# Ledger of designs, part 1: VHH binders against o26223

Scores and structures below are computed, not measured.

Target 1, 191 residues: o26223
Amino acid sequence: MKLLWTSQHIKVTVHIDGKVSKMDVLEAIKTRRSIRKYQDREVPEELIDKILDAAMCGPSAVDERPWHFIVVRNREMLEKIPEVHPYGAMVKDAPVAIIVCCDSSLEKIPGFWVQDCSIASQNILLAAHSLGLGAVWTGVYPLEDRVEGIRRLFSIPEHVIPFSVIPLGYPAENPGTRDLFDPDRIHLEKW
Unless a header shows other numbers, all headers, positions and changes below count from the first letter of the chain; Kabat numbers aren't used for antibody chains.
ipSAE, averaged over its two directions, is called F for ESMFold2-Fast, E for ESMFold2 and O for OpenDDE. V2 adds 0.75 times the mean of E and O to 0.25 times the DockQ between the complexes of E and O.
[cut] stands for letters that were removed.

## First folded at step 1 (VHH)

Design a29
Fold by OpenDDE, look of step 4:
Structure a29 (fold): chain B 191 residues (1-191), chain A 126 residues (1-126)
Amino acid sequence: as target 1 above (191 residues)
Amino acid sequence: QVQLQESGGGLVQPGGSLRLSCAASGFTFDDYAMSWVRQAPGEGREWVSSISWNSGSIYYADSVKGRFTIARDNVKNTLYLLMDSLKSDDTAVYYCAKAYSEDFGTSYEHYGMDVWGQGTQVTVSS
């Protein structure tokens, strides 16, 4: 009696339904802080990929998706960013930075690209936080000097507008949580 | 009390498959990277695989790469090791281990573990 061990391919459907993140979406939103100090530790590429995936999942006007992302790990380039961005000092201490840009040729409705890139930038911050990283949004647009500085530094074409620089890394600070709810900012039915 | 309990070991033929599980308790499971380490008879402990707290980083020893898959369920506080294409050389006691931190970084083989399970025996024999 040859026991035909049918190799039942136990498809272990690892239902990764587990909390890939330590926190739910509301917790991520409420507990996120700007992080400007980072550990001397590299960020795995897999985490950056997840963050960028999240960045591209936001809505955009008429689904124009005008965003591009420059991932910067080069130490020399990171150290040059503060030279053109006066409030970007922390970038030189980060293991990686993401520059969010708009390709104007992809814009379908004028002006909405700012909202689109803002959504992408915020998703980067939330995703980073949920993954145990710290990040901060350093604004580039609409300040002309910063826009031109970043453009020159990274050889960004004229039709592409740098919008934000987001350094990120494992956090070396804990600013704590804030309660930012203000009922005086809520108006019912009319102002 | 921090505890790790392995299960799923057994006797399997060469080319066969096994799934190991490790149940964690007594600590916040999703705050720590986890690892599998094995020890063959008469040999020292050999690192097998590691996974960061959020599964964002995964590492394998060269000896098991392409055959083994590490995974975790942070809701169930469980670590898994899927072992395919098993070989006689895979015969060992397999231990689940807790790391000191949420991620091992780039030097994985030398990262310290502070908690170990009792182990589960895996025997690959014709």
Scores: ipSAE 0.013, ipTM 0.307, lowest interface PAE 8.3, mean pLDDT 88

Design a35
Fold by OpenDDE, look of step 4:
Structure a35 (fold): chain B 191 residues (1-191), chain A 125 residues (1-125)
Amino acid sequence: as target 1 above (191 residues)
Amino acid sequence: QVQLQESGGGLVQPGGSLRLSCAASGFTFDDYAMSWVRQAPGEGREWVSSISWNSGSIYYADSVKGRFTIARDNVKNTLYLLMDSLKSDDTAVYYCATPGDYESYLSQTDAFDIWGQGTQVTVSS
């Protein structure tokens, strides 16, 4: 049974039988919003697997694929993340969070890992949305205090850089859609 | 097939007690918060109580707080509602349900994903 979205509340379109409604890529991109409120409902491991699969499908510089992912479900750890991330308050309310990291030893060209991990992070957000979940990108890098805080909290090695924390869950808010198209930002052939 | 089956309803006197059960099947029960809702004759549906997947969070409507206890057994895929100090105003069909959204989980009555057939509770002298 396709769960109907009500105008006021995001009904999770995830079928209880594990079937997820299909969403085309343009729809996913256009309708995705940052979700910071979550239902008290667990996210199936199958959905996390699909999200992580999507996260690893993005391009990377010279195919370096420097990303690693920490999947956090432990409540104690989720509750500690806001202590080191001032804008991560919603993480404590999420059933799961994904920490996107870069292994610097895998980097082939210096500096492109930021783009690589950004692509991975965005794919997580889009995949989550397409699966009926809500998520938000909470930036860790390049803020040193956040990087070090997350590093210590999760015992991340020095050669691995935490990049983003992405809480996920079934959405408990519906912020609506936005029209962000700005033709003034489009330049033809030259600036 | 996803199913919720309520049982345990009946006729009781004011001040009496009942224990409702809801047997769940066809889905991963421990992935979902569960709720009880009720509908009195001629009235709309009313949220009664909700419980998180691991029983870590529990919520009650003000009308039943202190009298009703929601519980669950994830091994048995069963939701329970212990009803004490029953009043005439508690007379209703009681439904087991899965919340469809956050607000329904906490207080709403019309946005649940799955409903059982209900069990009749009648409180009368």
Scores: ipSAE 0.000, ipTM 0.249, lowest interface PAE 11.6, mean pLDDT 85

Design a6
Fold by ESMFold2-Fast, scan of step 9:
Structure a6 (fold): chain B 191 residues (1-191), chain A 125 residues (1-125)
Amino acid sequence: as target 1 above (191 residues)
Amino acid sequence: QVQLQESGGGLVQPGGSLRLSCAASGFTFSSYAMSWVRQAPGEGREWVSSISGSGGSTYYADSVKGRFTIARDNVKNTLYLLMDSLKSDDTAVYYCARHKGYSYGTRYPDAFDIWGQGTQVTVSS
């Protein structure tokens, strides 16, 4: 597959490295697993671009779309994340991480940005899985210490709230699928 | 402050080889994807090749694939283009360019923010 775009002076054609696995939406949802072990292999920028495009396609309260994203590839920066995020140890071994943030100046309805950023985070996980990558959502908000640690580490402005850190890469593990359907959690007509 | 400076161009015969270099200064080189872009006489600019910040991912225009190799040395802050099996159609001014961050910008019309001065490559007998 080729991606083509043109500036005033430049015609760019990019060949995507590797192949995209086709799976329908239900298959992607049911087979996605948290991946914490990654191959020592770079993720092409084109795949990150596709993942971020998918992240921004989520619904948001009153169409506020408050999300901003930081893409982290610098090894020294990735190695510092576990210092401020206790459950983020796997991030230092990932080739790339995406930090999902909320720009509070874009918020139209108080509090719904958490749902908006959750939707964006899940779209990142599903898009990564559909492209043959593995990822895991590591929580930042609402844990005060993690929010402030990540803000300081990445020079995030006061009006922007870091929500999640999602390391991703080519998977070096295959945990298999889970059967999570529980009919006892479904009530017909009334509780 | 931020600067890119190319070298290594020259006159070479068809089938010959050249190595272009681009010295980068004034920014954290390893944090940026880099590209080579060329401009043939009387034509617009044409993208040739891109390399990720770490050097692990490389991309090539169809016209140069299999003949050119892009590489970088993040310790020396230098980008390279190794050109083999040169053809007369490769005659152009070759520019080193810095991407706006990590993206190759395939969906963004303005992918580059810093350009070098260019180095002339002429393939002729």
Scores: ipSAE 0.000, ipTM 0.132, lowest interface PAE 16.3, mean pLDDT 83

Design a7
Fold by ESMFold2-Fast, scan of step 9:
Structure a7 (fold): chain B 191 residues (1-191), chain A 125 residues (1-125)
Amino acid sequence: as target 1 above (191 residues)
Amino acid sequence: QVQLQESGGGLVQPGGSLRLSCAASGFTFSSYAMSWVRQAPGEGREWVSSISGSGGSTYYADSVKGRFTIARDNVKNTLYLLMDSLKSDDTAVYYCAKTRGYSGYKSPLYYFDYWGQGTQVTVSS
């Protein structure tokens, strides 16, 4: 059996000296790093739309898809996030942040919304990376003080749970690549 | 007792070809990935190529892609390295190595549990 491949739909992620580089899925997964320093450049709305489209394409338990997203571009609001999130200092320096939320009224199986929102968060990180942006997942749930702080700051209703805050922008750092493959963690047929 | 024995090394001219063999015994050969590792004069060990237990997956260092082919014969318990278009930079002692796992994907050198004695390959006029 033969299969013909095309790169026609592969997104362009890097421009170097006027040349264009493409990143496939495995490359995006392996080279994505947490980015906490951002250039003073606006992120086009079209890129945020593409990222959120990708976020909503994740698998979801019993197709409940409980996620909602808040897009924050207001400088005053971004500057207040570190006040309620101790490890979110970098958020105030980002041009934009996405808050991943769960609408608990959409939950069909107790507890699986955490996995659903984790998948959405990871898809945001991968999509951002594939589009030449940098991002980092800052944890909110299950830390009750952070959940309450973010809820109050963004007027989030009680039935909605803020899960993660993901600042993103054009990267101003390059931490390099990690090799994390460990063959001792792979077991064939039995433990 | 696990044993790995290399053969097929020697002196060849640039552009020449060699076939290295590694005879394996003392373990279920088809259950483990096998690799070739080389050490050039005055340098550390460099991974060259790996092949999965079934032979269904092969991996190559960028320096040898398109020139070397790794293969195995699970009936004869033998690993091969077919070297074409040899360059002076390919001069090294070539070691046959057994991994602890089935997959040869990204096997770090410290995951090799058994090594052969090595066979010398010299590429020179």
Scores: ipSAE 0.000, ipTM 0.191, lowest interface PAE 15.5, mean pLDDT 86

Design a8
Fold by ESMFold2-Fast, scan of step 9:
Structure a8 (fold): chain B 191 residues (1-191), chain A 124 residues (1-124)
Amino acid sequence: as target 1 above (191 residues)
Amino acid sequence: QVQLQESGGGLVQPGGSLRLSCAASGFTFSSYAMSWVRQAPGEGREWVSSISGSGGSTYYADSVKGRFTIARDNVKNTLYLLMDSLKSDDTAVYYCARVKSGSYYKPTEYFQHWGQGTQVTVSS
């Protein structure tokens, strides 16, 4: 039937029935804090999708966009991360973690992938904060033991470099605000 | 109470098309990844396709890529599988499944809630 066949060509609606932050960009930047304590609540998949969309919007050297992401929700896998990352103990208590990776086959200019993946990582932190979540950047690269440990744990190919592990969830702590503006670090016209 | 109900299966000739539907209730549908899994006669469960909660990401088994399209309607709480260029090898009972809480995407091991299935038979 023409009417039945027409309904078979339904475009997926991407309408989200979720909470949207009202915080402006400067407020998000100034109020974001590293969060290491999470509520025992699952993070909806649509919030992870929004965070990853924001991560991929970062600038990259020569537009190489070398980032790939692994989303880890499996409790057993989250619990194994501290075994290969000594300062990642909080990851086992998070409902989800994002591993930011560099695919070296996408690299167009040597060495800039570190800055590219740093930008993606920061966008994840800011996007999470804007959506009412908390997150923390735990460093992987350039520490060889952590890079190799994470690669083995998640079956990451040799041409892909794990850069950061970012646990996230609904915050169970409120560390307060910081005033970090230091005019002595600003030089006018010359050093 | 989580409930999943498949429909749209039937008998079709090779090269034909079918649309499967899965009506979901008892949970916030848009917050969960959904999957289609099939089981052929005398065989184990085979993952077919998954779609993220927002619908922004879709994943397909190599055996169906380019022939099947997974879609969802979050207003109607309905998951779809649009099946084109059907082959005899596509004959199976098709199940929709919700990825379990705390899991993003993992074929077969992380599917928590299953429907009762709908039979698809591709025959000359």
Scores: ipSAE 0.000, ipTM 0.135, lowest interface PAE 17.8, mean pLDDT 82

Design c10
Fold by OpenDDE, look of step 4:
Structure c10 (fold): chain B 191 residues (1-191), chain A 126 residues (1-126)
Amino acid sequence: as target 1 above (191 residues)
Amino acid sequence: QVQLQESGGGLVQAGGSLRLSCTTSGRTFSSYAFSWFRQAPGEEREFVGAISWSGGSTDYADSVKGRFTISRDNAKNTFYLQMNSLKTEDTAVYYCAAQTEWYDSGTFLPSEYDYWGQGTQVTVSS
């Protein structure tokens, strides 16, 4: 009798035909939660690579792809992030964080970079979740103090705008799933 | 990237014991779950046993349950296969494997693993 593994990490479904599949996109979206507690466990580079690959697969305005990513594993640097980010306390407990940035020089249409980086950030969260990791989106932009704090801390050039800090790790909490569907927010054909 | 190296294989008489070791490279030993596989001549590679990331959970093939035990030492970046009450049918090349992803099916398919050792020969004589 094979033991059921406790779902601490990536949950993969094996089909009846013997095929192995990853978490489907709807499941990933529906079950994803912000995770702010992490295990004392390192995240393999391979998973970070997959997450970053996913981050770069999102659409962008006129395909401008303005995003850059800073991968932070240095403990000292992780511990400094909460000093400039009031809601980033959990970052100090994460084994790794990804800082999503926009290179303004890559913008083709002004202003859409926020959407682009948001898509990238969300893809990071979904990818992390699908891989058995926990993550949370801590907003940096458009709060000037946070933007400048992160900029200074990581020596980010002026033409590059830090957008979000996303700590990642194996989850040490399970907040469960929630139903966020609200039919009152749906309008048919007109408001 | 992780490199795995098996050791401890050899010739043993039926009823005897052998302990295999798998040493891993790198600094992220705790990030991996580990398994042992074996392959006899002319047969497919088969699952022997697994140990979770924390070491708190183990699973074994029915054919080795009660005889084999898997453990890990994170400080040494090594995990082990203790084989007791060995049988002639346990003769095979034994492989250690590492995985970063958990598969809830418990099938422990070779395709589910990211890294493999080169194997070590275990021969059990009658």
Scores: ipSAE 0.028, ipTM 0.491, lowest interface PAE 3.5, mean pLDDT 88

Design c21
Fold by OpenDDE, look of step 4:
Structure c21 (fold): chain B 191 residues (1-191), chain A 125 residues (1-125)
Amino acid sequence: as target 1 above (191 residues)
Amino acid sequence: QVQLQESGGGLVQAGGSLRLSCTTSGFTFSDYAFSWFRQAPGEEREFVGAISSSGGSTDYADSVKGRFTISRDNAKNTFYLQMNSLKTEDTAVYYCAAKRYSGFTWKSPSEYDYWGQGTQVTVSS
């Protein structure tokens, strides 16, 4: 039974005027895009707080919650991030970035921290989008050079692993929506 | 195949200037930080200076600060060591080196991924 999902074209109304459009969770998920261009506009601390709150609401393995967050607003530091992250060029143009880290001392089961931090990172992206901001997930872990670069740059201790860098800002681009649904990726009962 | 090739070395009188070039191939130039090292006869290889992958940061050994300058040209896949006010103690084989995805200067030779073959610089009194 091929579930014919009719792709309803959800019009992503990017409200430029800072009005927090209430998005339901499905709308946020379906309309979220990676945003790599930002307005020359500061992000209020209140929004960052909300985003971080959302980041901490995700599940984690045996509730280990291994995540830490570095909020970076310093322009000099933002400009240095691309030096150790070649695909993080947009970070220098963002008013703020969140670095998601794992404290290994908080791990209860080895290895699940990657999932935990991924969930936190995704929640950051969704929350940002729901609040009218644009963001992009730039991967740090598991690339050693990036991990070490970010570690040194931010004086991150050895037991803490930088996982992702997420620049945030009011979007200066609208990449549109994507239909990514693929029924061929769905298997019923068995492969 | 990755290649680093130094050029511009030679004989120069004390107080003179030389410009070394390191031409690279086989990798994405913009992804790499670059450094210069030198080794005098009977001495260990020592750090001279480095430039970050973005070119936004440079670092130099104390012995060459104010006299040497490192720069990079991404369009030419080449980075340079401008050496001014050369001294006899600057005599050495100069090596260029590359480190992937680095915004920091690395002073240890073991930290670098690729090396050139070296070019002789001789400063006469």
Scores: ipSAE 0.010, ipTM 0.306, lowest interface PAE 7.8, mean pLDDT 89

Design c7
Fold by OpenDDE, look of step 4:
Structure c7 (fold): chain B 191 residues (1-191), chain A 126 residues (1-126)
Amino acid sequence: as target 1 above (191 residues)
Amino acid sequence: QVQLQESGGGLVQAGGSLRLSCTTSGRTFSSYAFSWFRQAPGEEREFVGAISWSGGSTDYADSVKGRFTISRDNAKNTFYLQMNSLKTEDTAVYYCAAEGPYSDFDYVTESRYDYWGQGTQVTVSS
């Protein structure tokens, strides 16, 4: 079988032995972009599993791991998310979304859960990108209207705080890469 | 892992019609996009057409557009290539394929597909 790789968005190298070459961590970080347009293509469960595995590999304060994940594939529910999230329009076009939540009962030190869930969310984005998917981080917390909207929509308990909604899919756009390095933001030894 | 099996190939006269079927194994038929490719003797394998996972979209090579149509039946785990107005140039081994887990922009690229049938011969006589 001749494999013609003409990927327009993400170049994935497949070895002749069937193994897929993964991009290295720096490449993933530097080339990742927010993707808001998706192909009419279902995301395999195995990729979601890998993404969620990555989401749970990040550090957390005193190893509290307060995160929970809601995986949403139901079309009706996906279409309702934009009603409570004004910047979540693309969610209705995605085949799947992950809602990252914090269980406050698992929090050991107050306030660090935001960092924990941020790390989990970023790992979702990086993992998705490395697997040839596009994703975007749509913030829920700390905006009260969004938090309560998502809470009601998904019947999330009061002690659980929705943090982010991350739609995922195979990308239907290629925004390109950008250099975000700013030496003016680097201070040596002192401000 | 998905296994694919083509059927319906054979000899047909120019101007005639033929319907190919591809039956798939597994429980996740509805999650996959599917495509047809063909390879004529001495030629490279070429894209014929594809159908999305939802069935809401199709794509065809210019050479077959308007003559060939792809459809799918999720209840039967089968998708089809209806070939009308066949030409001698349509003579080839036809392959069905199922998409892999990695991203590709369009359906034309072979690398999008990890699973392939064994092929079925279609011969169009003058």
Scores: ipSAE 0.022, ipTM 0.464, lowest interface PAE 3.8, mean pLDDT 88

Design c8
Fold by ESMFold2-Fast, scan of step 9:
Structure c8 (fold): chain B 191 residues (1-191), chain A 125 residues (1-125)
Amino acid sequence: as target 1 above (191 residues)
Amino acid sequence: QVQLQESGGGLVQAGGSLRLSCTTSGRTFSSYAFSWFRQAPGEEREFVGAISWSGGSTDYADSVKGRFTISRDNAKNTFYLQMNSLKTEDTAVYYCAAKLDEYWGSDTPSDYDYWGQGTQVTVSS
């Protein structure tokens, strides 16, 4: 059975940069939640392509765009991720995961690749949410054991650094939104 | 933690218009999705319409589409139900409801965290 409010409350808007969005940008930012439970449904390739297009649209230091992405759909490989990432247990239950990587040969300014890959990772989360999917960022870098574990598992070259593993799928949980605005953290003109 | 208070109910003739207001107390108004429900005597609460926290998304029950409009005013911590072309079948107690930690509204009463006390709307022939 499908719940009527899910279909009633997902509204398609105009095409933006060739993508269909069901919400405005501020709604997407405030309502995105980490999703760790997924339906047993395949995510269409076209949605993954849209998500990765959004990831690559992020700003990067001196436009270095050092990111590479590994798309993992193979169940056996997804089931091995928790072996090298202790807090990535949910990945084995996801229909697909994206591994965000930095190709150090593309780095123009040392150290900024971390910010670049963080931006790409957040864009993946927001794009997935806007398309009706759920996702969660599981950290790899800078934890040395996780970096090497993921590198070995996916045959990642030494000059490429795995940064994050982002499982995604149709959500099987519905965590609510959060009200995090705190005016005490805003200082006008001086501390 | 939000409190909801409805106002604007009353008696109106069929074909007339009425605007309901729901005022909220709290610093979290912009983080809630809001909905209107109604309940006729002896019946369960039924969905009327919903508005997302930003106002960018609205949804309506088929029985009220084209006649009712939901809007919100974040500066006043208030949201509204504009009811046009009222029918005798619209007679009910109208409740406003809020969902914390939920982007979209819902047509299911049990999904809502906060409720107003209700305001009576009576549409006479």
Scores: ipSAE 0.000, ipTM 0.113, lowest interface PAE 17.6, mean pLDDT 81

Design c9
Fold by ESMFold2-Fast, scan of step 9:
Structure c9 (fold): chain B 191 residues (1-191), chain A 126 residues (1-126)
Amino acid sequence: as target 1 above (191 residues)
Amino acid sequence: QVQLQESGGGLVQAGGSLRLSCTTSGRTFSSYAFSWFRQAPGEEREFVGAISWSGGSTDYADSVKGRFTISRDNAKNTFYLQMNSLKTEDTAVYYCAADFSGDEYLYTSPNEYDYWGQGTQVTVSS
């Protein structure tokens, strides 16, 4: 499908931690897909560090930055996640997962931590995709059973709320891309 | 963090053979693609050969294709460059390098690699 502006694939070379990236931001956003099948291949710690750096660069309400992250590589722990998260079955097959958490003691205004952690989660997904990895967002908050299950499994303190679990790895599937643009959802000047 | 250490360099006569080894430390060996680069005095680092993380893909510079073979031994956390039919123009410092690409694509530019060895001198006498 041809868009009005008919932009060719814009590939911008930018330096990211000394490396040249060939995927621009719009390409990353449009081509990112949920990946639930992973190669039997370890993800280097350097890539996880780059992803978490990107996660922490997200905007937050009044710059409260309430996020904390748990990096899980232990196979036995990954295998226990589906027991407390029914829609997280793929997590046990991933080489690594990131649990996005909110430290409520860092919250400056009530309730915005949900948006803050959603932004951090999306940055994880985009950063992973830009680095050649596949990932999927699985929801924890606001489902109380999942929140308490994940808290107990990872010894998360009462003042910290697990928000999402994001398994990631080198992709073993290619679902292709989607065109989701719907002009009927855009209202000019008024509803 | 992966650390790379070359060995096997030295002096050899033209037409001879030499095997370079690159030993890695760390738990990422099976996840990395590996390459060899070389640098002659006053020149830039140039690509020699590469092997993918699975070992299923290899690539070589045209100048060494058919003479050099790259291989990996995951059990020993080591990868190799077997150099046959050596020429005087193969004289250079040889560097091993590693990257964590997410695919079977093999990089040929030195700026694409995060981890490097210290280099080992190979001198080919006429």
Scores: ipSAE 0.000, ipTM 0.300, lowest interface PAE 12.7, mean pLDDT 84

Design d31
Fold by OpenDDE, look of step 4:
Structure d31 (fold): chain B 191 residues (1-191), chain A 124 residues (1-124)
Amino acid sequence: as target 1 above (191 residues)
Amino acid sequence: EVQLVESGGGLVQPGGSLRLSCAASGFTFSSYAMAWYRQAPGKGRELVAGISSGGSTSYADSVKGRFTISRDNAKNTLYLQMNSLRPEDTAVYYCARHSGEYYDTLWSGPFDYWGQGTLVTVSS
């Protein structure tokens, strides 16, 4: 059993078998940080399955569920992602990455797929965090060069749009806390 | 107190080179993405190059292949190597800190701290 302490003094218990203590949803949301450094440790398939399950539990427009997921563990492919993603350097150091995609043929209402895939991506991040993993959302869409780069690299069909690349691993860094609350963004009853 | 201090600006001929430096203090430099902006006379401020805390880099199309952004975390310093300078590169160059610690962006900010800028003049 290994105890990890965050800068927020949140104790995360990580077991040798990959099991971790649970955290509630508000804790997960408030304490989640982008993690870009990872331990030299494999992520069990069981945890990836749980994360993908969570990714598919989010709402979507008229329940269209347009998302697909590419799970990447191949070292060579992980190392190639930074070549087409300028902010994806950490992907080469991760034991696994999930690429979130939209199948446009599943879209029922045009344009909402961005929201759907965003929700799926965020659920991946929250689930990963709750399971004692670190992850970061590296945006692909709507930047055309990144979209086409990832498309070519993974032979993604034309009707499928890569949306995000999310590397995951056991965290090897401890980011500080963030206070993102801004009362000036809250308006009561009217603007 | 967070401080960013640019240096290295000056007058250079077209085709010449300059290296800008930004000395950072008052925060954990290695934890933040940094960027260079520039503002030409009569124009708005534009992003030139960015670098994540992990060292990933991105560039405006106008400077790709000519400019290189880098960082030395041990020295708390951001750099911009500018080669093959053009008259249109004439501007005040600013160092900027991303507002989020260990935060990823598609390309740009937000940025919460800025230096005073250093003037780069490219003229024959």
Scores: ipSAE 0.000, ipTM 0.238, lowest interface PAE 12.7, mean pLDDT 88

